# VHH binders against TRIO and F-actin-binding protein (TRIOBP), part 19

Target 1, 110 residues: TRIO and F-actin-binding protein (TRIOBP), of Homo sapiens (Human) (q9h2d6r1778to1887)
Amino acid sequence: LNFKKGWMSILDEPGEPPSPSLTTTSTSQWKKHWFVLTDSSLKYYRDSTAEEADELDGEIDLRSCTDVTEYAVQRNYGFQIHTKDAVYTLSAMTSGIRRNWIEALRKTVR
Key: E = the ipSAE of ESMFold2; O = the ipSAE of OpenDDE; V2 = 0.75 times the mean of E and O plus 0.25 times the DockQ between their complexes.

## First folded at step 23 (VHH; framework vhh_gefurulimab)

Design v3 (from z1 with L108M; at its last look DockQ between E and O 0.02; V2 from the best seeds 0.00; counts 0 for: pae E 21.1 > 2, placed apart)
Fold by OpenDDE, look of step 23:
Structure v3 (fold): chain B 110 residues (1-110), chain A 123 residues (1-123)
Amino acid sequence: as target 1 above (110 residues)
Amino acid sequence: EVQLVESGGGLVKPGGSLRLSCAASGFTFSDYAAAWFRQAPGKEREFVSAITSGGSTTYADSVKGRFTISRDNAKNSLYLQMNSLRAEDTAVYYCARDERGSGSPWMMYYDYWGQGTLVTVSS
């Protein structure tokens, strides 16, 4: 079984491991990660080597995903994953990559 | 659902040959650029070769003259003919899709990947 994978950035609070956010704050920082979409989660790693080593940096539980929307960000092409617990803000390098991720993630919306 | 499934990997001696296959489903390969990447143990995934929707091909310097990428549209499949294999070619080989059609050497532009097939070149 293969999954959608690729580089994106996730917006995170400074000095903390990847964590959910309800709103974008001016103190948040973008962190580039290698993302892997499974049936029930969006996992992200430092890089593809970390994936092979199963060194997970974070995971978004998509079982509680309620929406996936485009979101304007300062750089690149942003979107948000809305879950029951939090909103995750991500950014793709191109509009096409963003579109593909949003389409893939929307299939997990419950 | 988009899927890519690699096959053809195995153990081969230096100087030997292998032919890798990548079967696509859920989309038409001929509408996209496709590429082979590889990842050796403890190393980052690296570009090997790409083929555009128009049939143009590119190769990493390390494999030029030895590897050949091709596509069979009727079978919706991608291939990598690997000749004159070397120990440093040992890696898991992945096929991937680039919707832009450019066949970029940068994996950041590839959105779907196969599970990989292991190629081991050893005496």
Scores: ipSAE 0.173, ipTM 0.599, lowest interface PAE 2.2, mean pLDDT 90
Fold by ESMFold2, look of step 23:
Structure v3 (fold): chain B 110 residues (1-110), chain A 123 residues (1-123)
Amino acid sequence: as target 1 above (110 residues)
Amino acid sequence: EVQLVESGGGLVKPGGSLRLSCAASGFTFSDYAAAWFRQAPGKEREFVSAITSGGSTTYADSVKGRFTISRDNAKNSLYLQMNSLRAEDTAVYYCARDERGSGSPWMMYYDYWGQGTLVTVSS
Protein backbone atom coordinates (compact mmCIF):
# COMPACT_ATOMS: atom_id res chain seq x y z
CA LEU B 1 0.00 0.00 0.00
CA ASN B 2 0.89 3.59 -0.71
CA PHE B 3 1.48 5.50 2.55
CA LYS B 4 1.89 9.00 1.11
CA LYS B 5 1.98 10.77 -2.27
CA GLY B 6 2.79 14.30 -3.37
CA TRP B 7 4.81 16.75 -5.38
CA MET B 8 8.37 17.51 -4.34
CA SER B 9 11.65 18.35 -6.02
CA ILE B 10 14.88 16.37 -5.88
CA LEU B 11 18.42 17.38 -6.76
CA ASP B 12 19.39 15.69 -10.00
CA GLU B 13 22.74 15.64 -11.85
CA PRO B 14 25.10 15.92 -10.20
CA GLY B 15 23.74 14.11 -7.13
CA GLU B 16 25.42 16.52 -4.70
CA PRO B 17 23.34 18.38 -2.11
CA PRO B 18 22.36 21.96 -3.03
CA SER B 19 25.00 24.12 -1.35
CA PRO B 20 27.43 26.75 -2.55
CA SER B 21 31.06 25.73 -2.11
CA LEU B 22 34.34 27.50 -2.85
CA THR B 23 36.05 24.29 -3.98
CA THR B 24 33.16 22.64 -5.83
CA THR B 25 32.74 23.02 -9.61
CA SER B 26 29.62 20.82 -9.91
CA THR B 27 26.18 22.28 -10.76
CA SER B 28 23.00 21.08 -9.11
CA GLN B 29 19.52 21.11 -10.64
CA TRP B 30 16.16 20.78 -8.94
CA LYS B 31 13.69 18.59 -10.80
CA LYS B 32 10.01 18.33 -9.85
CA HIS B 33 8.55 14.83 -9.47
CA TRP B 34 5.50 13.06 -8.15
CA PHE B 35 6.70 11.13 -5.11
CA VAL B 36 5.08 7.94 -3.80
CA LEU B 37 6.10 6.46 -0.47
CA THR B 38 5.83 2.69 -0.13
CA ASP B 39 6.77 0.35 2.69
CA SER B 40 10.40 0.09 1.56
CA SER B 41 11.10 2.80 -0.97
CA LEU B 42 10.36 6.32 -2.12
CA LYS B 43 9.49 6.16 -5.80
CA TYR B 44 9.16 9.19 -8.05
CA TYR B 45 7.49 9.76 -11.37
CA ARG B 46 7.00 12.54 -13.91
CA ASP B 47 3.36 12.88 -12.74
CA SER B 48 0.46 10.83 -11.43
CA THR B 49 -0.26 9.50 -14.94
CA ALA B 50 3.27 8.08 -15.10
CA GLU B 51 2.62 6.50 -11.68
CA GLU B 52 -0.49 4.76 -13.04
CA ALA B 53 1.62 3.42 -15.90
CA ASP B 54 4.46 2.43 -13.53
CA GLU B 55 6.96 4.57 -15.47
CA LEU B 56 9.48 5.44 -12.77
CA ASP B 57 11.82 8.41 -12.94
CA GLY B 58 13.70 7.09 -9.92
CA GLU B 59 13.62 5.24 -6.63
CA ILE B 60 15.22 5.66 -3.21
CA ASP B 61 15.73 2.42 -1.30
CA LEU B 62 14.65 3.18 2.25
CA ARG B 63 15.84 -0.15 3.66
CA SER B 64 19.38 1.24 3.71
CA CYS B 65 18.30 4.65 5.04
CA THR B 66 20.24 5.78 8.13
CA ASP B 67 18.88 9.28 8.67
CA VAL B 68 16.33 11.83 7.47
CA THR B 69 17.30 15.43 8.30
CA GLU B 70 16.25 18.95 7.43
CA TYR B 71 18.71 20.72 5.14
CA ALA B 72 19.00 24.37 4.09
CA VAL B 73 18.33 24.90 0.38
CA GLN B 74 17.91 27.99 -1.75
CA ARG B 75 14.25 28.16 -2.81
CA ASN B 76 12.16 25.66 -0.86
CA TYR B 77 12.16 23.65 2.37
CA GLY B 78 14.87 21.07 2.00
CA PHE B 79 15.71 17.76 3.66
CA GLN B 80 18.07 14.87 3.06
CA ILE B 81 17.59 11.13 3.05
CA HIS B 82 20.87 9.46 4.01
CA THR B 83 21.39 5.92 2.77
CA LYS B 84 24.38 3.57 2.54
CA ASP B 85 24.62 4.19 -1.21
CA ALA B 86 23.88 7.91 -1.50
CA VAL B 87 22.55 11.08 0.07
CA TYR B 88 19.37 12.37 -1.58
CA THR B 89 18.41 16.02 -1.28
CA LEU B 90 14.72 16.83 -1.62
CA SER B 91 12.64 19.96 -1.17
CA ALA B 92 9.01 20.58 -0.36
CA MET B 93 6.87 23.60 -1.20
CA THR B 94 6.06 24.45 2.44
CA SER B 95 7.53 23.73 5.86
CA GLY B 96 4.38 21.80 6.77
CA ILE B 97 4.73 19.52 3.75
CA ARG B 98 8.40 18.95 4.65
CA ARG B 99 7.51 18.10 8.25
CA ASN B 100 4.82 15.64 7.13
CA TRP B 101 7.20 13.91 4.72
CA ILE B 102 9.98 13.64 7.31
CA GLU B 103 7.52 12.15 9.81
CA ALA B 104 6.24 9.63 7.25
CA LEU B 105 9.76 8.67 6.17
CA ARG B 106 10.91 8.22 9.78
CA LYS B 107 8.03 5.81 10.43
CA THR B 108 9.07 3.79 7.38
CA VAL B 109 12.77 3.62 8.32
CA ARG B 110 12.34 3.46 12.09
CA GLU A 1 16.35 49.99 12.59
CA VAL A 2 17.00 46.31 12.04
CA GLN A 3 19.75 45.10 14.36
CA LEU A 4 21.39 41.75 15.01
CA VAL A 5 23.87 41.64 17.92
CA GLU A 6 26.00 38.58 18.59
CA SER A 7 27.49 37.69 21.94
CA GLY A 8 29.08 34.77 23.78
CA GLY A 9 32.37 34.54 21.90
CA GLY A 10 35.62 33.94 23.70
CA LEU A 11 38.67 31.77 24.19
CA VAL A 12 38.10 28.06 24.72
CA LYS A 13 40.30 24.96 24.67
CA PRO A 14 39.87 22.21 22.10
CA GLY A 15 37.03 19.89 23.08
CA GLY A 16 35.32 22.70 24.99
CA SER A 17 31.95 24.30 24.54
CA LEU A 18 30.52 27.78 23.93
CA ARG A 19 27.02 29.11 23.46
CA LEU A 20 26.53 32.03 21.09
CA SER A 21 23.52 34.34 21.23
CA CYS A 22 22.10 36.76 18.67
CA ALA A 23 19.63 39.41 19.83
CA ALA A 24 17.28 40.61 17.11
CA SER A 25 15.48 43.96 17.17
CA GLY A 26 13.59 46.28 14.83
CA PHE A 27 11.64 43.53 13.03
CA THR A 28 9.31 40.57 13.68
CA PHE A 29 11.98 37.92 14.25
CA SER A 30 9.51 35.02 14.14
CA ASP A 31 8.74 35.76 10.45
CA TYR A 32 12.29 35.15 9.25
CA ALA A 33 14.78 32.39 8.77
CA ALA A 34 18.06 33.05 10.56
CA ALA A 35 21.53 31.64 10.25
CA TRP A 36 25.06 31.56 11.58
CA PHE A 37 28.00 32.09 9.26
CA ARG A 38 31.68 32.28 10.18
CA GLN A 39 34.85 33.74 8.78
CA ALA A 40 38.27 32.43 9.75
CA PRO A 41 41.34 34.64 9.27
CA GLY A 42 42.32 34.72 5.59
CA LYS A 43 39.28 32.74 4.49
CA GLU A 44 35.91 33.53 2.96
CA ARG A 45 32.77 33.65 5.08
CA GLU A 46 31.11 30.25 5.19
CA PHE A 47 27.74 28.81 6.17
CA VAL A 48 27.46 27.19 9.59
CA SER A 49 23.78 26.59 10.30
CA ALA A 50 20.29 27.89 9.58
CA ILE A 51 16.86 27.70 11.19
CA THR A 52 13.63 28.54 9.37
CA SER A 53 10.73 30.52 10.76
CA GLY A 54 8.99 27.16 11.33
CA GLY A 55 11.94 25.82 13.33
CA SER A 56 13.51 23.52 10.73
CA THR A 57 17.32 23.31 10.98
CA THR A 58 20.24 22.71 8.65
CA TYR A 59 23.97 22.34 9.33
CA ALA A 60 27.18 22.48 7.36
CA ASP A 61 28.86 19.07 7.22
CA SER A 62 31.85 20.32 9.20
CA VAL A 63 29.71 21.13 12.27
CA LYS A 64 26.98 18.48 12.08
CA GLY A 65 26.62 16.61 15.36
CA ARG A 66 28.71 19.20 17.28
CA PHE A 67 26.69 22.40 16.85
CA THR A 68 23.01 22.98 17.60
CA ILE A 69 21.09 25.98 16.32
CA SER A 70 17.96 27.09 18.14
CA ARG A 71 15.66 30.08 18.42
CA ASP A 72 13.43 31.65 21.03
CA ASN A 73 10.91 33.81 19.19
CA ALA A 74 9.47 35.19 22.43
CA LYS A 75 12.91 36.62 23.24
CA ASN A 76 13.78 37.52 19.62
CA SER A 77 16.93 35.47 19.97
CA LEU A 78 18.96 33.01 17.95
CA TYR A 79 21.43 30.61 19.59
CA LEU A 80 24.31 28.38 18.58
CA GLN A 81 25.46 25.72 21.02
CA MET A 82 28.98 24.71 20.02
CA ASN A 83 30.35 21.50 21.50
CA SER A 84 33.55 19.51 20.87
CA LEU A 85 35.25 22.63 19.56
CA ARG A 86 38.30 22.30 17.33
CA ALA A 87 41.04 24.72 16.32
CA GLU A 88 39.48 24.98 12.85
CA ASP A 89 36.32 26.41 14.42
CA THR A 90 38.29 29.57 15.26
CA ALA A 91 36.48 32.37 13.44
CA VAL A 92 34.30 35.43 13.73
CA TYR A 93 30.71 34.15 13.91
CA TYR A 94 27.93 36.20 12.30
CA CYS A 95 24.19 36.13 12.79
CA ALA A 96 22.16 36.79 9.62
CA ARG A 97 18.53 37.21 8.57
CA ASP A 98 16.95 35.62 5.48
CA GLU A 99 13.89 37.60 4.39
CA ARG A 100 12.83 34.80 2.01
CA GLY A 101 12.49 32.35 4.92
CA SER A 102 14.32 29.48 3.19
CA GLY A 103 17.33 29.20 5.47
CA SER A 104 19.69 29.26 2.48
CA PRO A 105 23.40 28.37 2.78
CA TRP A 106 24.11 31.17 0.27
CA MET A 107 25.28 34.48 1.76
CA MET A 108 23.58 36.54 -0.96
CA TYR A 109 20.14 35.67 0.41
CA TYR A 110 20.81 37.29 3.79
CA ASP A 111 19.95 40.98 3.92
CA TYR A 112 21.02 41.91 7.47
CA TRP A 113 24.11 40.81 9.37
CA GLY A 114 25.47 41.31 12.84
CA GLN A 115 28.94 42.68 13.57
CA GLY A 116 30.24 39.26 14.64
CA THR A 117 31.60 37.66 17.79
CA LEU A 118 35.09 36.14 17.92
CA VAL A 119 35.52 32.50 18.89
CA THR A 120 39.11 31.36 19.47
CA VAL A 121 39.81 27.65 20.01
CA SER A 122 43.38 27.24 21.22
CA SER A 123 45.29 25.13 23.67
Scores: ipSAE 0.000, ipTM 0.062, lowest interface PAE 21.1, mean pLDDT 79
ESMFold2 (binder alone), look of step 23: mean pLDDT 88; pTM 0.896

Design v4 (from z1 with D31E L108Q; at its last look DockQ between E and O 0.09; V2 from the best seeds 0.00; counts 0 for: pae E 4.7 > 2, placed apart)
Fold by OpenDDE, look of step 23:
Structure v4 (fold): chain B 110 residues (1-110), chain A 123 residues (1-123)
Amino acid sequence: as target 1 above (110 residues)
Amino acid sequence: EVQLVESGGGLVKPGGSLRLSCAASGFTFSEYAAAWFRQAPGKEREFVSAITSGGSTTYADSVKGRFTISRDNAKNSLYLQMNSLRAEDTAVYYCARDERGSGSPWMQYYDYWGQGTLVTVSS
């Protein structure tokens, strides 16, 4: 299996594991993770070593994904994954990386 | 669908040689820079070598003079010739795509990765 992988950041509530939110709040913090896109989910790890060790930090169920959109953030290049349950805010290091992630994720929109 | 598939790994003695291959599909390889990374057990993935679409190459200091990266556009493939192998070269080797075309040594600029091929250098 060949999955899209790479470093991005996810916006989470302070002091909690991956916490989906409906809106971006000023109290949220960016957390850098190694992301792995599968057919049904977007998994993220501390790093590639954690991936190999199967030490999952979080997972977004893409089976309920309804939209993927660009989203303006203070730093880097943001976008959001919209699911039935929550909206996840992510950020890529470059506009090209963002574009490619959005393109890949939109293929999972149901 | 973008795919990268590595091959050519195996067991080799110190001082030996291996040639790794990376077959790309779902995209035109020549339009991108590509790189080899490696990950030893319990260590972070590290840059090994990159080649741009124009053929410019870069190497990590640890492999300079021993490894050679190349590409075959007709075969949509990337290669890594590894000579004078050392025990510390033992790792899973990954090929990856860099759309920026710079052949950056930084992982964050690579968007697609193969599953890797294991290279074991042991006496």
Scores: ipSAE 0.211, ipTM 0.610, lowest interface PAE 2.3, mean pLDDT 90
Fold by ESMFold2, look of step 23:
Structure v4 (fold): chain B 110 residues (1-110), chain A 123 residues (1-123)
Amino acid sequence: as target 1 above (110 residues)
Amino acid sequence: EVQLVESGGGLVKPGGSLRLSCAASGFTFSEYAAAWFRQAPGKEREFVSAITSGGSTTYADSVKGRFTISRDNAKNSLYLQMNSLRAEDTAVYYCARDERGSGSPWMQYYDYWGQGTLVTVSS
């Protein structure tokens, strides 16, 4: 059980699977969350108090994760988690935080 | 909204002193731990010092004995007194908030950051 925790932001609309998608509505917002990595999922919460109470904001199933790659975003240091069903766009405050998260997440890729 | 604003950076000669300030607003500052981090050009951001809500302090080894962190909860302010400055102290200094209250040296535990203030130590 690999545990890693920390603050990151996630784009509030997960993308379609790795295939090209239609552009429908582009009004996406970055939402700051407290992220907790487990062997099978990346869970996120409003803060560490919400984690203690098991009050999830969301969860990314890493069992189907196929790739984790850097991804240019407007501000901060972005990356994407690709799964069979969706692509998730996250950002970290510093390049060091991004690097550490990508390294940890890539351990879940087959 | 949570806001942290650093000030007091500038150009100073080796051996000199400088005091940085961080003005906090939009939250109850006295309930949180706060910290200073710094980032030199081309280097990773690194921990400098932290202070808990209860006033306990922690310092990176490289600054112990030269830097002093303090807080004034009545003024919602965090300070860093920097003495005996060296060229290696040249960096952008960032103020950060730790919602857990522990004053961790780990950057990922800080949820809000200021935009930084530049300190240049050169002759």
Scores: ipSAE 0.199, ipTM 0.634, lowest interface PAE 4.7, mean pLDDT 85
ESMFold2 (binder alone), look of step 23: mean pLDDT 88; pTM 0.896

Design v5 (from z1 with F27Y D31E E99D; at its last look DockQ between E and O 0.05; V2 from the best seeds 0.00; counts 0 for: pae E 18.7 > 2, placed apart)
Fold by OpenDDE, look of step 23:
Structure v5 (fold): chain B 110 residues (1-110), chain A 123 residues (1-123)
Amino acid sequence: as target 1 above (110 residues)
Amino acid sequence: EVQLVESGGGLVKPGGSLRLSCAASGYTFSEYAAAWFRQAPGKEREFVSAITSGGSTTYADSVKGRFTISRDNAKNSLYLQMNSLRAEDTAVYYCARDDRGSGSPWMLYYDYWGQGTLVTVSS
């Protein structure tokens, strides 16, 4: 089974999920990870070696995903994954990469 | 659904040759650049070779003159001819789709990956 994989960054905001807004102006909490999309989750690792070692840094449960939207950020190309539990803010290096990730993730929306 | 499936890996002696194949499906193969990466045990995944939709090729310095990347768009297939294999070529070899189509050596620009095929070069 092949999965979509690649480097992106996730905004780390402990305690409270970020609220959707027009833009984010800070990149101080951005963390680069190697992302792996499965049928039910978006997993992320330090790198591809960590993936092979099953050293998971985090996971987003996509079974409760309700929407995936573009989200303007100061740097790179941002988007948000909306779940029943939280909103996750991510960013891709290019607009094309963002487009492909959003498309892939929207296929998991229930 | 985009899928990439590698094959052709195996055990080979130093100086030997192997030909890897990657079967692509779920997208218009001919419109995308593709690449081979490899990952040796305990090391990071590294670029091996890429080929654009137009047929332009690039190679890592470590494989230049020994490896040849090619594609058959009619068969939705990517190939890697590996000659003069060395022990340091031992790795899992991955096929990947270039999201931007430039044949970049950076993993950042690749979005779909196969499960890999193991190549072991040992005397």
Scores: ipSAE 0.006, ipTM 0.289, lowest interface PAE 9.6, mean pLDDT 88
Fold by ESMFold2, look of step 23:
Structure v5 (fold): chain B 110 residues (1-110), chain A 123 residues (1-123)
Amino acid sequence: as target 1 above (110 residues)
Amino acid sequence: EVQLVESGGGLVKPGGSLRLSCAASGYTFSEYAAAWFRQAPGKEREFVSAITSGGSTTYADSVKGRFTISRDNAKNSLYLQMNSLRAEDTAVYYCARDDRGSGSPWMLYYDYWGQGTLVTVSS
């Protein structure tokens, strides 16, 4: 079952967990995807048609997630998903979308 | 800003009835699915019932035949009629808006929640 889905952008080069804390990133490095939250992962696709065809662009394993926090970016409303192996930086179009995604992700990680 | 406000909770005896209301504001209520969830002390929040924008209803097995969900789009309100109440129905009852519009029993599908209304069923 899919618990939440929607459009967000992700920075295309995730960092290692001990990576330096970044306070701001350029929007030129952002790629827009269709994100789908499941009970154990956050999957992302080119669009909802690619989701229907199971044509995955990427996947974040939430079983290894250690934290989900707001993160300052130059435009839009950023947050980070910290995992054992990588740090993923995402952004949402509105603060309400960010809040709802962080809440959903934290419930999944719980 | 989206707001959901529950009311109608209280103390009732086993076998009694109670009607809960949820006033919705800050959005087009008629275009969204809505649901009731409940949480007893020390328990996980659990699904009670949902109603889609088209009026289709879903109930948890534990409340089927006793509880009735309804909506009044003209009043921006969601209702739960609770009959034949039991001690195990004691909980804080929450109304919620379905972000995906599906009327799902999964909490992650609900993006806005009320603060809850307490229902106590005891002698």
Scores: ipSAE 0.000, ipTM 0.091, lowest interface PAE 18.7, mean pLDDT 80
ESMFold2 (binder alone), look of step 23: mean pLDDT 88; pTM 0.897

## First folded at step 24 (VHH; framework vhh_gefurulimab)

Design w1 (from v1 with F27R; at its last look DockQ between E and O 0.05; V2 from the best seeds 0.00; counts 0 for: pae E 12.5 > 2, placed apart)
Fold by ESMFold2, look of step 24:
Structure w1 (fold): chain B 110 residues (1-110), chain A 123 residues (1-123)
Amino acid sequence: as target 1 above (110 residues)
Amino acid sequence: EVQLVESGGGLVKPGGSLRLSCAASGRTFSSYAAAWFRQAPGKEREFVSAITSGGSTTYADSVKGRFTISRDNAKNSLYLQMNSLRAEDTAVYYCARDERGSGSPWMEYYDYWGQGTLVTVSS
């Protein structure tokens, strides 16, 4: 069980309505979020203030996670979280950050 | 428009030092964040360092303690001092500007980019 937090981007659907915040653009498929790993899920928020207010942007249920693996993307250092319901594509700023997140996620699902 | 031009790249040996400059021209805003990114052959462009309008700095883990970002608002210039260079620092280095001023490590937040300057670290 690790309580890991940090900035990453997640690939979302095109056409997401633009946010009034500084962190979202109207044309980007990649959206930056503040990710918080818990013992059963990976939650993500606009920033750490939104985390304190429990204003979720989304949540990935790790209890249904089947695989966490590196994935080639155009942007930085990508990886995927495979669950029974969906596949989530994320991007980390560096290869070391990607490795640390994959290790933490795999530990949580084992 | 804002136009960004990098300079100062070149060939250095491992353990050497190099200082990059980025000159901005055109319309300027009173508040912006600036950053350095780099792209090695066969890799995606990656974040190196950012500095906010208030002077707060952020560094990628791979360059912390070796690289120093700075800015001179009066000259509309951005600098990267690179010390203790390694072969893995070989890349084309780009400066970028985020008019929102957040200093994001993510490329999609930067609207203006330079053409790049090549840094080669090799014996």
Scores: ipSAE 0.000, ipTM 0.140, lowest interface PAE 12.5, mean pLDDT 77
Fold by OpenDDE, look of step 24:
Structure w1 (fold): chain B 110 residues (1-110), chain A 123 residues (1-123)
Amino acid sequence: as target 1 above (110 residues)
Amino acid sequence: EVQLVESGGGLVKPGGSLRLSCAASGRTFSSYAAAWFRQAPGKEREFVSAITSGGSTTYADSVKGRFTISRDNAKNSLYLQMNSLRAEDTAVYYCARDERGSGSPWMEYYDYWGQGTLVTVSS
């Protein structure tokens, strides 16, 4: 099975577990993770070793995904995953990488 | 935190040679793969060469036979020997680390990057 994988960052609130971002505040911070896209979810780990050990840091249920859009951020190239319950803000290192992730994620939108 | 710092870029004539260096701090390359990428003006960043944690090397077709990637684990450094340089080799060259050790040609697999060093090939 060949899932799309790669490094990106997710915007999180300080002192909280990985959670959806509702509002970008000055206290929010970017956290780099190793992301793995499956048919139904976007999982992320500390690194690829953590993936192999099944040490999950977080997961976005893509079954409830309604949209994936580019989003302007100060750090690199941002985009957002919109679900019925939350919006997740992510950032890719390059515009091309962002494009590839957005395209891959949009295939899961129903 | 891992920091990568490239050096050795500069102006060189076609047919000339240049050696790039990448110095790592924080962690060593010994257990990781490392790679060189480059970005020409107006183009996307592209894969140049990689070396796995086991020492195996790969090259983009455009640089095969001209470029050589190597590492010195004792110095925690990565190198790119560039020979027979061409105008189309003009780009900012970046070093990057692949913690998986595989040396993939895909940028997304690399977790740390240098700031880049400019290589200009011009007559």
Scores: ipSAE 0.732, ipTM 0.857, lowest interface PAE 0.6, mean pLDDT 91
ESMFold2 (binder alone), look of step 24: mean pLDDT 83; pTM 0.859

Design w2 (from v1 with S31K; at its last look DockQ between E and O 0.51; V2 from the best seeds 0.00; counts 0 for: pae E 3.1 > 2)
Fold by OpenDDE, look of step 24:
Structure w2 (fold): chain B 110 residues (1-110), chain A 123 residues (1-123)
Amino acid sequence: as target 1 above (110 residues)
Amino acid sequence: EVQLVESGGGLVKPGGSLRLSCAASGFTFSKYAAAWFRQAPGKEREFVSAITSGGSTTYADSVKGRFTISRDNAKNSLYLQMNSLRAEDTAVYYCARDERGSGSPWMEYYDYWGQGTLVTVSS
């Protein structure tokens, strides 16, 4: 098994579980996580050690993913994962990294 | 707070040498892998060299035999000795941390980066 992995940030609202709302507010903050893409989900952890320990911080069910798009953000290179239930806003450090993640995620869209 | 601070950049003539330093704070380098990346004007950031937590080293083909990565655990610092410098080595050089300890040529495996130090190789 060779899953795509790497550091990115996810936009999250304070005091909420790691499931961003459909509407981003000025109170939202970026949180850096270690992301792991599987065939059916995008999981994220505090770090790779947390991954090994199966200490999941959050998970996006890609089975319900409808689209993945670039999204302009103030922090680095943003994109959004659109699901039936929510829109998740993420950010990669470079445009190339963003491109690779978007491409990988779009392959899971059904 | 985790911080990486590069230094040692400057202007050097082709064939010259330069030593870059990366001072770490807020964590202990000996527990992590570290790497040097560089970004030339108008180009994407590229891998230069990495050192694992165990001390194993890897190099990009373009710098093999000329550059040497090393670590001083007592000083909590990372170094890049650059010899036989070429014009194409001109770039901003960044140090970065890989918390996995294994190192990688891929940027997305590094969670903290320095601000960079400019190296200009010119006649």
Scores: ipSAE 0.846, ipTM 0.919, lowest interface PAE 0.5, mean pLDDT 93
Fold by ESMFold2, look of step 24:
Formats: C-alpha cells, sequence, structure tokens
Structure w2 (fold): chain B 110 residues (1-110), chain A 123 residues (1-123)
C-alpha cells in the first residue's frame, strides 16, 4: 500500500512537456501544496488542515501514469509525472524528497 | 518571500565548538516549528534537532548531550550550539520550517529550507 505525504510545488496547469523557448515561466507560476499519495492518485491541498477537510486544490490520476522522471528546474529539485493525457511538473525542496517521491510514484507505473 | 539563511559554518578541530544561526524572514517565525538537518557527502540528509513553536526540543541520538537547539522569536532566529564536535559531524547543515508546529523528524513535513552552511571537523 503506497502512502506518502509531504510538501512540494507544482506548476498549476498540466500540459505537454515544456519546449525550449524565449518566454520563461517565472516562479509566480509555481504553487506550493501539501501532497498526499494514494494507490490511484496524487491529491494536493493548500495545507494539512485542508487535507483533513478534504478540500482539494487538485488531483493527478496515477492510473494513467506512464513515467516519472527528473526534470531540471532553477532552484529546486524538479521532476515530471507523465500520464496518458498530460505532463505534470513538480519540484521538491531537497534531493532526498525528490528521490523518495519518484520512487513512490514509479511503483504506480505499469 | 519566505527565506531561511544559515550561517556560522566553518572549520573546527575535534572536541571544539561551533554555533550555527538561521535567519528567518517573510513569515511569523514564532508560529512555526523549526529544525536542523545535515548531509555529509554521499549520504542521505538526516535529522539533527527540532524545536516546536512552543519551545519543546527533540534531538537525534547521535547529537544528544552535545548539541543544543534554541530559538529567539524576537530576532526571528534559530540556533544550533554544537559542542564536543567529532569528525562524523562534518556535513552541510540546513534549517527548515514546519507549518504544523510539531517539529517532526521527517524531511517531507518541512515546506521551506535554507541553502545550508558547511561544517568541517578535522585535525
Amino acid sequence: as target 1 above (110 residues)
Amino acid sequence: EVQLVESGGGLVKPGGSLRLSCAASGFTFSKYAAAWFRQAPGKEREFVSAITSGGSTTYADSVKGRFTISRDNAKNSLYLQMNSLRAEDTAVYYCARDERGSGSPWMEYYDYWGQGTLVTVSS
């Protein structure tokens, strides 16, 4: 049973993987959330109080997850969750946190 | 902007002492738990000590009796007094905050981290 929670940041909107461009997204596009991994989804909340109240900020359906890979970001430890329909870009505050999340998320890849 | 900035690292001989500081800004420091973690090259980051918003302290077994965590809420600062230093204490030391106020030893529960300060214990 995969269960894990903790703080990370996510780009608000899923999309295709970023391509090189002259227009760089600033840190204002990143939102810090409290993430909770379940067997089938990665849910995120504004904080642990919102989790207790089940007041979601968002949810990533992991049943369609195809890959989880490191992805370079400027100041934090970034990675991407690739799903059938979208790519989600997240970042962790430490390399250890990133490693632990990637390991946990990869267990959902089939 | 939430910031945590460590300082006070350096080179010290075994048996010596060093005091680390962490300057907090951009938030109400007194409402948060704060902690020190450390990471030696090639090793996982590990818990050193935490202090709750209410002032209760917790220490990793390897540092008990040698290290003292403290906070000064008027100065928005976290401290780590390190005595009787050993070669195994050589690491980059990081401060971090915990919005739940509980001072968990779990890294994942800390939402903001400093860049770290290097402590080298060598003869």
Scores: ipSAE 0.301, ipTM 0.613, lowest interface PAE 3.1, mean pLDDT 86
ESMFold2 (binder alone), look of step 24: mean pLDDT 88; pTM 0.902

Design w3 (from v1 with G101K; at its last look DockQ between E and O 0.75; V2 from the best seeds 0.00; counts 0 for: pae E 3.1 > 2)
Fold by OpenDDE, look of step 24:
Structure w3 (fold): chain B 110 residues (1-110), chain A 123 residues (1-123)
Amino acid sequence: as target 1 above (110 residues)
Amino acid sequence: EVQLVESGGGLVKPGGSLRLSCAASGFTFSSYAAAWFRQAPGKEREFVSAITSGGSTTYADSVKGRFTISRDNAKNSLYLQMNSLRAEDTAVYYCARDERKSGSPWMEYYDYWGQGTLVTVSS
């Protein structure tokens, strides 16, 4: 199985959907991780070695995903994964990378 | 702190040569893969060349036979020898680290990047 993988950053504060007027300003809360997209979840690790060792740092259950949207952040190119339980804010290094991740994630939305 | 710093960019005439350097700190290149990418004005960043931790190299078709990627472990530095330069080689060149050790043409696989060095090829 070939999963989509790559480096992104996640804001270490999953929560409710923010107001459109709210923007992420603190870079200290961003955490860079190695992300692995499966058919049912988005897993993230410290690095690819951690992935191989199955040392999971976190996991987003995409079965409960309702939407994936672009989101303005001060750092790089942000987007959000909306689930039944929380909203996760991520950022990619380029707009192209963000686009690819959003497209891949949206395919898992049911 | 992991840091990559490119140098060696400048103005060069078509057909000329230039050597870029990437100095690493906070980690040892020999334990990682590394790559050069470039971004021309108004274009997306594109893969140029990569070197694995074992020393194997890959090149974009556009630079094969003209560019050579290499590493000096003693200096903890990455290099890009660019020969037979063309106008279309004009870009900001970036070095990047791949902790997977295998290298890749995909930007998403690189966790640290330099700030870039400008290469301008013009008559």
Scores: ipSAE 0.814, ipTM 0.902, lowest interface PAE 0.5, mean pLDDT 93
Fold by ESMFold2, look of step 24:
Structure w3 (fold): chain B 110 residues (1-110), chain A 123 residues (1-123)
Amino acid sequence: as target 1 above (110 residues)
Amino acid sequence: EVQLVESGGGLVKPGGSLRLSCAASGFTFSSYAAAWFRQAPGKEREFVSAITSGGSTTYADSVKGRFTISRDNAKNSLYLQMNSLRAEDTAVYYCARDERKSGSPWMEYYDYWGQGTLVTVSS
């Protein structure tokens, strides 16, 4: 099982209130995080210092992951992690970074 | 907002030289490692060179001895002096910031990127 870390963005959807905006509508926003892949979860942190202090921003339980697929988004190179409870939408800066993350995630879930 | 803006790209003949600049704003540039990456048409983005906050430098093997990375912290600027240019150096060149401050060759470790500047080396 290969360890992997890196910067990606995730949509502001699960477990968070809608973000205030200039408009009166609540819309999803991309939030940049430092992601760390383990053998059972994808953890994410504000930055690598927060990782060292074990100050999680969130965690995606890969034990319940059913699918990891490319997904068209407005920003950069998107993909989704489907779990029993939620769908997480992430994006990477380049298509190569996206491909490498999808490969690593698929290996983790078999 | 953190911003990085590259400039200095252009068309140059083989054997020529160019100097790229990257203007940094929205953060304390002197506290961070910075790097140059490049992406040739149809290829993956690849590491070129990095410089730590302390001034230590690293280079991809393909550019070692021809390219020199430097920084001017008073001007919040990163530079790449490119000498003895070859056709293989044709690419879009990107500057990037490493919040980990180590100057990693792994592009996944860079949290902010510029939009790139095109360098074409052709007869």
Scores: ipSAE 0.360, ipTM 0.731, lowest interface PAE 3.1, mean pLDDT 86
ESMFold2 (binder alone), look of step 24: mean pLDDT 87; pTM 0.886

